# Ledger of designs, part 3: VH-VL binders against q8bg41

Target 1, 253 residues: q8bg41
Amino acid sequence: TTTLAFRFRHGVIAAADTRSSCGSYVACPASRKVIPVHQRLLGTTSGTSADCATWYRVLRRELRLRELREGQLPSVAGTAKLLAAMMSCYRGLDLCVATALCGWDHSGPALFYVYSDGTCLQGDIFSVGSGSPYAYGVLDRGYHYDMTIQEAYTLARCAVAHATHRDAYSGGSVDLFHVRESGWEYVSRSDACVLYRELQKARSLEQELEAKACGIYPEPATPQGARECKELFVEQEEVTPEDCAIIMKTETM

## First folded at step 1 (VH-VL)

Design nb04 (framework fv_nisevokitug)
Fold by ESMFold2-Fast, scan of step 1:
Structure nb04 (fold): chain C 253 residues (1-253), chain A 120 residues (1-120), chain B 108 residues (1-108)
Amino acid sequence: as target 1 above (253 residues)
Amino acid sequence: QVQLVQSGAEVKKPGSSVKVSCKASGGTFSDYAISWVRQAPGQGLEWMGGIIPIYGTANYAQKFQGRVTITADESTSTAYMELSSLRSEDTAVYYCARTYSGEYLGMDVWGQGTLVTVSS
Amino acid sequence: SYELTQPPSVSVAPGQTARITCGANNIGSYSVHWYQQKAGQAPVLVVSYDSDRPSGIPERISGSNSGNTATLTISRVEAGDEADYYCQVWDSSTDHWVFGTGTKVTVL
């Protein structure tokens, strides 16, 4: 599992892979790991999607009752505390233990991390699941609050695609959601392998263009061992925000 | 829409038991949890316990464990609180209150209260 | 177990602001609910989850919760605000509700 969410000037982004924990290479069904709670609130999942979906069904019902009674929905912060209390009541059951709530309320875009021990943290970036260390590598290098909507979409897709390439328990497609003042939007579903392959092709093209800009001609001959070492260094290179931006550039060229 | 109606006042002798009822009208019985809260004359609110249908069990405050039993009858949409081994200090108004399943929304609907007087 | 401490009484003149505190170690990590109880009546939920107002509750009544103190604020106080006020939390470590000691608000 790889899920991520981040808060920025134009809202909250949520993204996730679709790989199921079933373990079958051929018939493993796609999993929904970003679940709408209400018009301006999404939740991410960890553990089994069924367990997390049950929490969100109960939460959604409680929030609807509150809206009917109070004439307005609770704040995202209030909702996060409610979810933390609900999860802590099920201590010891090994259910969904970590989630991120992505919303928009009267104070603007809001993002909270909720853990089953009652922990409730406000932040700008969260990633959860076995692929999260790999996603954080991309997010930490590319994130800034003032990024454009397109930059945010590219960063999220790149981070999840990179994580699916590195993490044996992530894969399938990348689901991308955007929470705005007007509500959440399901932006896209993209094949993670295709995204990663496009990233690799774009990186190769950009390197070629850089070499040509410097007026460098290809060498007539290179020792086999020297070329292999150069190729290994390229493979070990970390994915950067500039690399992710190249995917969009090659699509529009 | 949901209203809670409690049984009438009772006068009991020390050592006896009392069973107070709380009947819900409007809404599905299984969609909410019922807590019992008491208030001795001139004192504050004290939670005794509750029944949470989604968990299938009742839970009780440690002070009342062993003396209180909370039950529910879905067919009549009625919750019950039985307190045994009554003492004079059990004289209080007993309230039932609704929380949505899980007792996390606070107590938004209250019964009118039942005065239980324990005297010789 | 966990104990919520409130001042026994608060006196306020009409039109002024009343502030009722609810103190406990790290109460800011809990969701605090507030109840108003008038003489001879059942309590009424006036603030839920730190700061949310139920339908029908005037916007003069608001709540906050941070650190070791939760506060119920009643602005532009009216005679009808005279009542006992209780804070409340769900203590997940013991699986029970905890009520505050209560505050009697007198409008002079």
Scores: ipSAE 0.000, ipTM 0.395, lowest interface PAE 16.9, mean pLDDT 77

Design nb06 (framework fv_nisevokitug)
Fold by ESMFold2-Fast, scan of step 1:
Structure nb06 (fold): chain C 253 residues (1-253), chain A 121 residues (1-121), chain B 108 residues (1-108)
Amino acid sequence: as target 1 above (253 residues)
Amino acid sequence: QVQLVQSGAEVKKPGSSVKVSCKASGGTFSDYAISWVRQAPGQGLEWMGGIIPIYGTANYAQKFQGRVTITADESTSTAYMELSSLRSEDTAVYYCARGEVTYGLYSFDYWGQGTLVTVSS
Amino acid sequence: SYELTQPPSVSVAPGQTARITCGANNIGSYSVHWYQQKAGQAPVLVVSYDSDRPSGIPERISGSNSGNTATLTISRVEAGDEADYYCQVWDSSTDHWVFGTGTKVTVL
């Protein structure tokens, strides 16, 4: 698996490989690792797609209830905090372990990482899965906030394609999504092997693309500017065992 | 058998909008990408945009961005292309084309018969 | 910005070979598709993915793609091959389909 997301001037990009873990590549159906939550919010998956789909179904329902109660959808930050709290309540059930939430709210483009232990981090770049060290190598060298839309698409595709070339558990195609103020859009699905060959041929003719978009060294990069969600919401109340019981009850209906 | 059947010819006034339909038969509609391509009299093929119905999101050529809307109704296996703010230079034959998506890749393996749209005052 | 350039016309005698080129920087890294359009008709896919021939397309029609030039070759040309031919690629940098300028093949 290789998933990635990054925030830039024109929105949030999310990209993922499509390889499933069912054995032979050609016998396995393509896996969707980027899942829409609502018009301006996408989630990535790093566990089994079925487990992560369950989490997003629960999240969509809870967001709908909160919209009815409060008259508007929660911010991306509020949604990330909610997901982290929900995952903490379901500890031990072996559901989706890590996700990135990619959205646009009143403050503009927003990106959060959520882990099953309740960790919630705001950042500009996240990559998850067995291919993530290779993707980070490309992202770290090519990313800047002011990049154009075309540069962002090229960077995302290069990072995933590079990771699929290096990681035995990633492959298939590259799914590319773009979250704008108007909502998310599915940009493309491109064969990872073909894309990697295209990038290598382009590099042979013009090496500057490789230096900018693909990176020349696969370095383990860390997300720049990551901050804990708890640090951003100093006055927010902790989730209690009673809150967990309520969340579980709403899911069964 | 696979067929794409388009709606009939239209005559429109400048400033109006036109909506052309493309009904597909044969195979699962969601397995296909649907594209719209136009051809002005005596000119070449020009891609306007396309949609993969399972994703629900359309992709548009930059020249038509803001004027074209492509949608799909999977329940009726019908794709639509709406072009607004019509000008005389929009007079053309409009084609729908489908491609069977395999691992995210496709070609335009079947084409509709074409719909002539004439923009005149 | 990516543009596929084709010669405007190619004239060929019956029984000879017609070659239609599609030129662009590094086109060999793209998958090229070819369409045939006869007067008053919709286009028909004749070659996909550089060299694959769809069912029903004559063996006389073939494709190749390397470097900066893709080529559609029609051997033993017949009157029925007279048509306009278009190359096409998916430009992954912009997520747009790009058609070539078109070539009119005349059999005389």
Scores: ipSAE 0.000, ipTM 0.394, lowest interface PAE 18.8, mean pLDDT 77

Design nb07 (framework fv_nisevokitug)
Fold by ESMFold2-Fast, scan of step 1:
Structure nb07 (fold): chain C 253 residues (1-253), chain A 122 residues (1-122), chain B 108 residues (1-108)
Amino acid sequence: as target 1 above (253 residues)
Amino acid sequence: QVQLVQSGAEVKKPGSSVKVSCKASGGTFSDYAISWVRQAPGQGLEWMGGIIPIYGTANYAQKFQGRVTITADESTSTAYMELSSLRSEDTAVYYCARDTYSYGEYYGMDVWGQGTLVTVSS
Amino acid sequence: SYELTQPPSVSVAPGQTARITCGANNIGSYSVHWYQQKAGQAPVLVVSYDSDRPSGIPERISGSNSGNTATLTISRVEAGDEADYYCQVWDSSTDHWVFGTGTKVTVL
């Protein structure tokens, strides 16, 4: 699995490979690893895709309930904190689930990383999955906040394509999404192998520096500019133990 | 075009319970929340609780917690409100109302049932 | 507990403007909904989200909300506007809907 997201002047980009691994004896179709949560919020998946999809289904229902109660959807920050709190309520299930939440709210583009142990981090770039060290190498070299939309699309495709070439557990195609103020857009699905070969062939001095950023530098996966969610939020946005009990009761019904 | 149709008036003894129904007509309420609101004679509106049928979860006003139960049956597009341990103070018109929402949209209670008069007397 | 206070009554002549207030500490941070209830009838949503007008509601009905006061304004009042009016907010601190005390509008 290789998923990535980054925040820039024109929104949030999310991208993922489509390789699936099923424990069945039948061929697995291409998997979707970027899941719409609502009109201006996407989530990425890592670990078991079924586990991640379950959390997003629970999250969607909880956000609908809170929208009913409060007359508006929570901020992306509030939603990330809610997801982290919900996952901590189910900690006895011993799940290894990591996600990135990509959205647009009243403060503009927003990006958060959430892990099943309750970790919640705000940042500008996140990559998740077995291919993430390879994707980070590409993203670190090519990213800047003022990128054009086309530059952002190219960087995202390049990073996932590079990761699929290096990571035995990533492959297939690259799904690309863009979250704008108007909502999310499914931009494209492109063959990862074709993208990687095209990038390798396009080399001049300046293009070679870009291609090296896209394919050459293995770097350890480290969340970039990450900050703990608890450093960002006031206490009234927290999920209570009572909220957790309600969520658990609903999920078992 | 969805209408909410409630069950007919009830006369109950103190200490008994009442169950009022609210049926969606001309559509379903599966994608919406249903709230219950009561109004005592000559008094204002009072929220009792609500349910989101697709989520299967009901929420109750603290004043009614332990006495009210709100349920929904999606197969018949019908919501129910059951109030137990009735007192004379529970004499009121009981309304069901649709709380409309969708991703990015929330409208408040835009469709109301006709109301059900529940009279509690000895 | 959060309480929404409305004047008990407002009298207005036909063609004039009626203003119905809904008061509470920091109500401007909430989304306020307004309902019209005619005698013997169920309430009707007339304003949603402070100022949004549902389909079928005339332009002469409008809302505003800031600070400690939300206001429902009915311009060019007609006899058919005579009703009880209720404001409503969701109180996230107690996790429930709160209705205002209600205002009876009489068209003279």
Scores: ipSAE 0.000, ipTM 0.398, lowest interface PAE 14.4, mean pLDDT 77

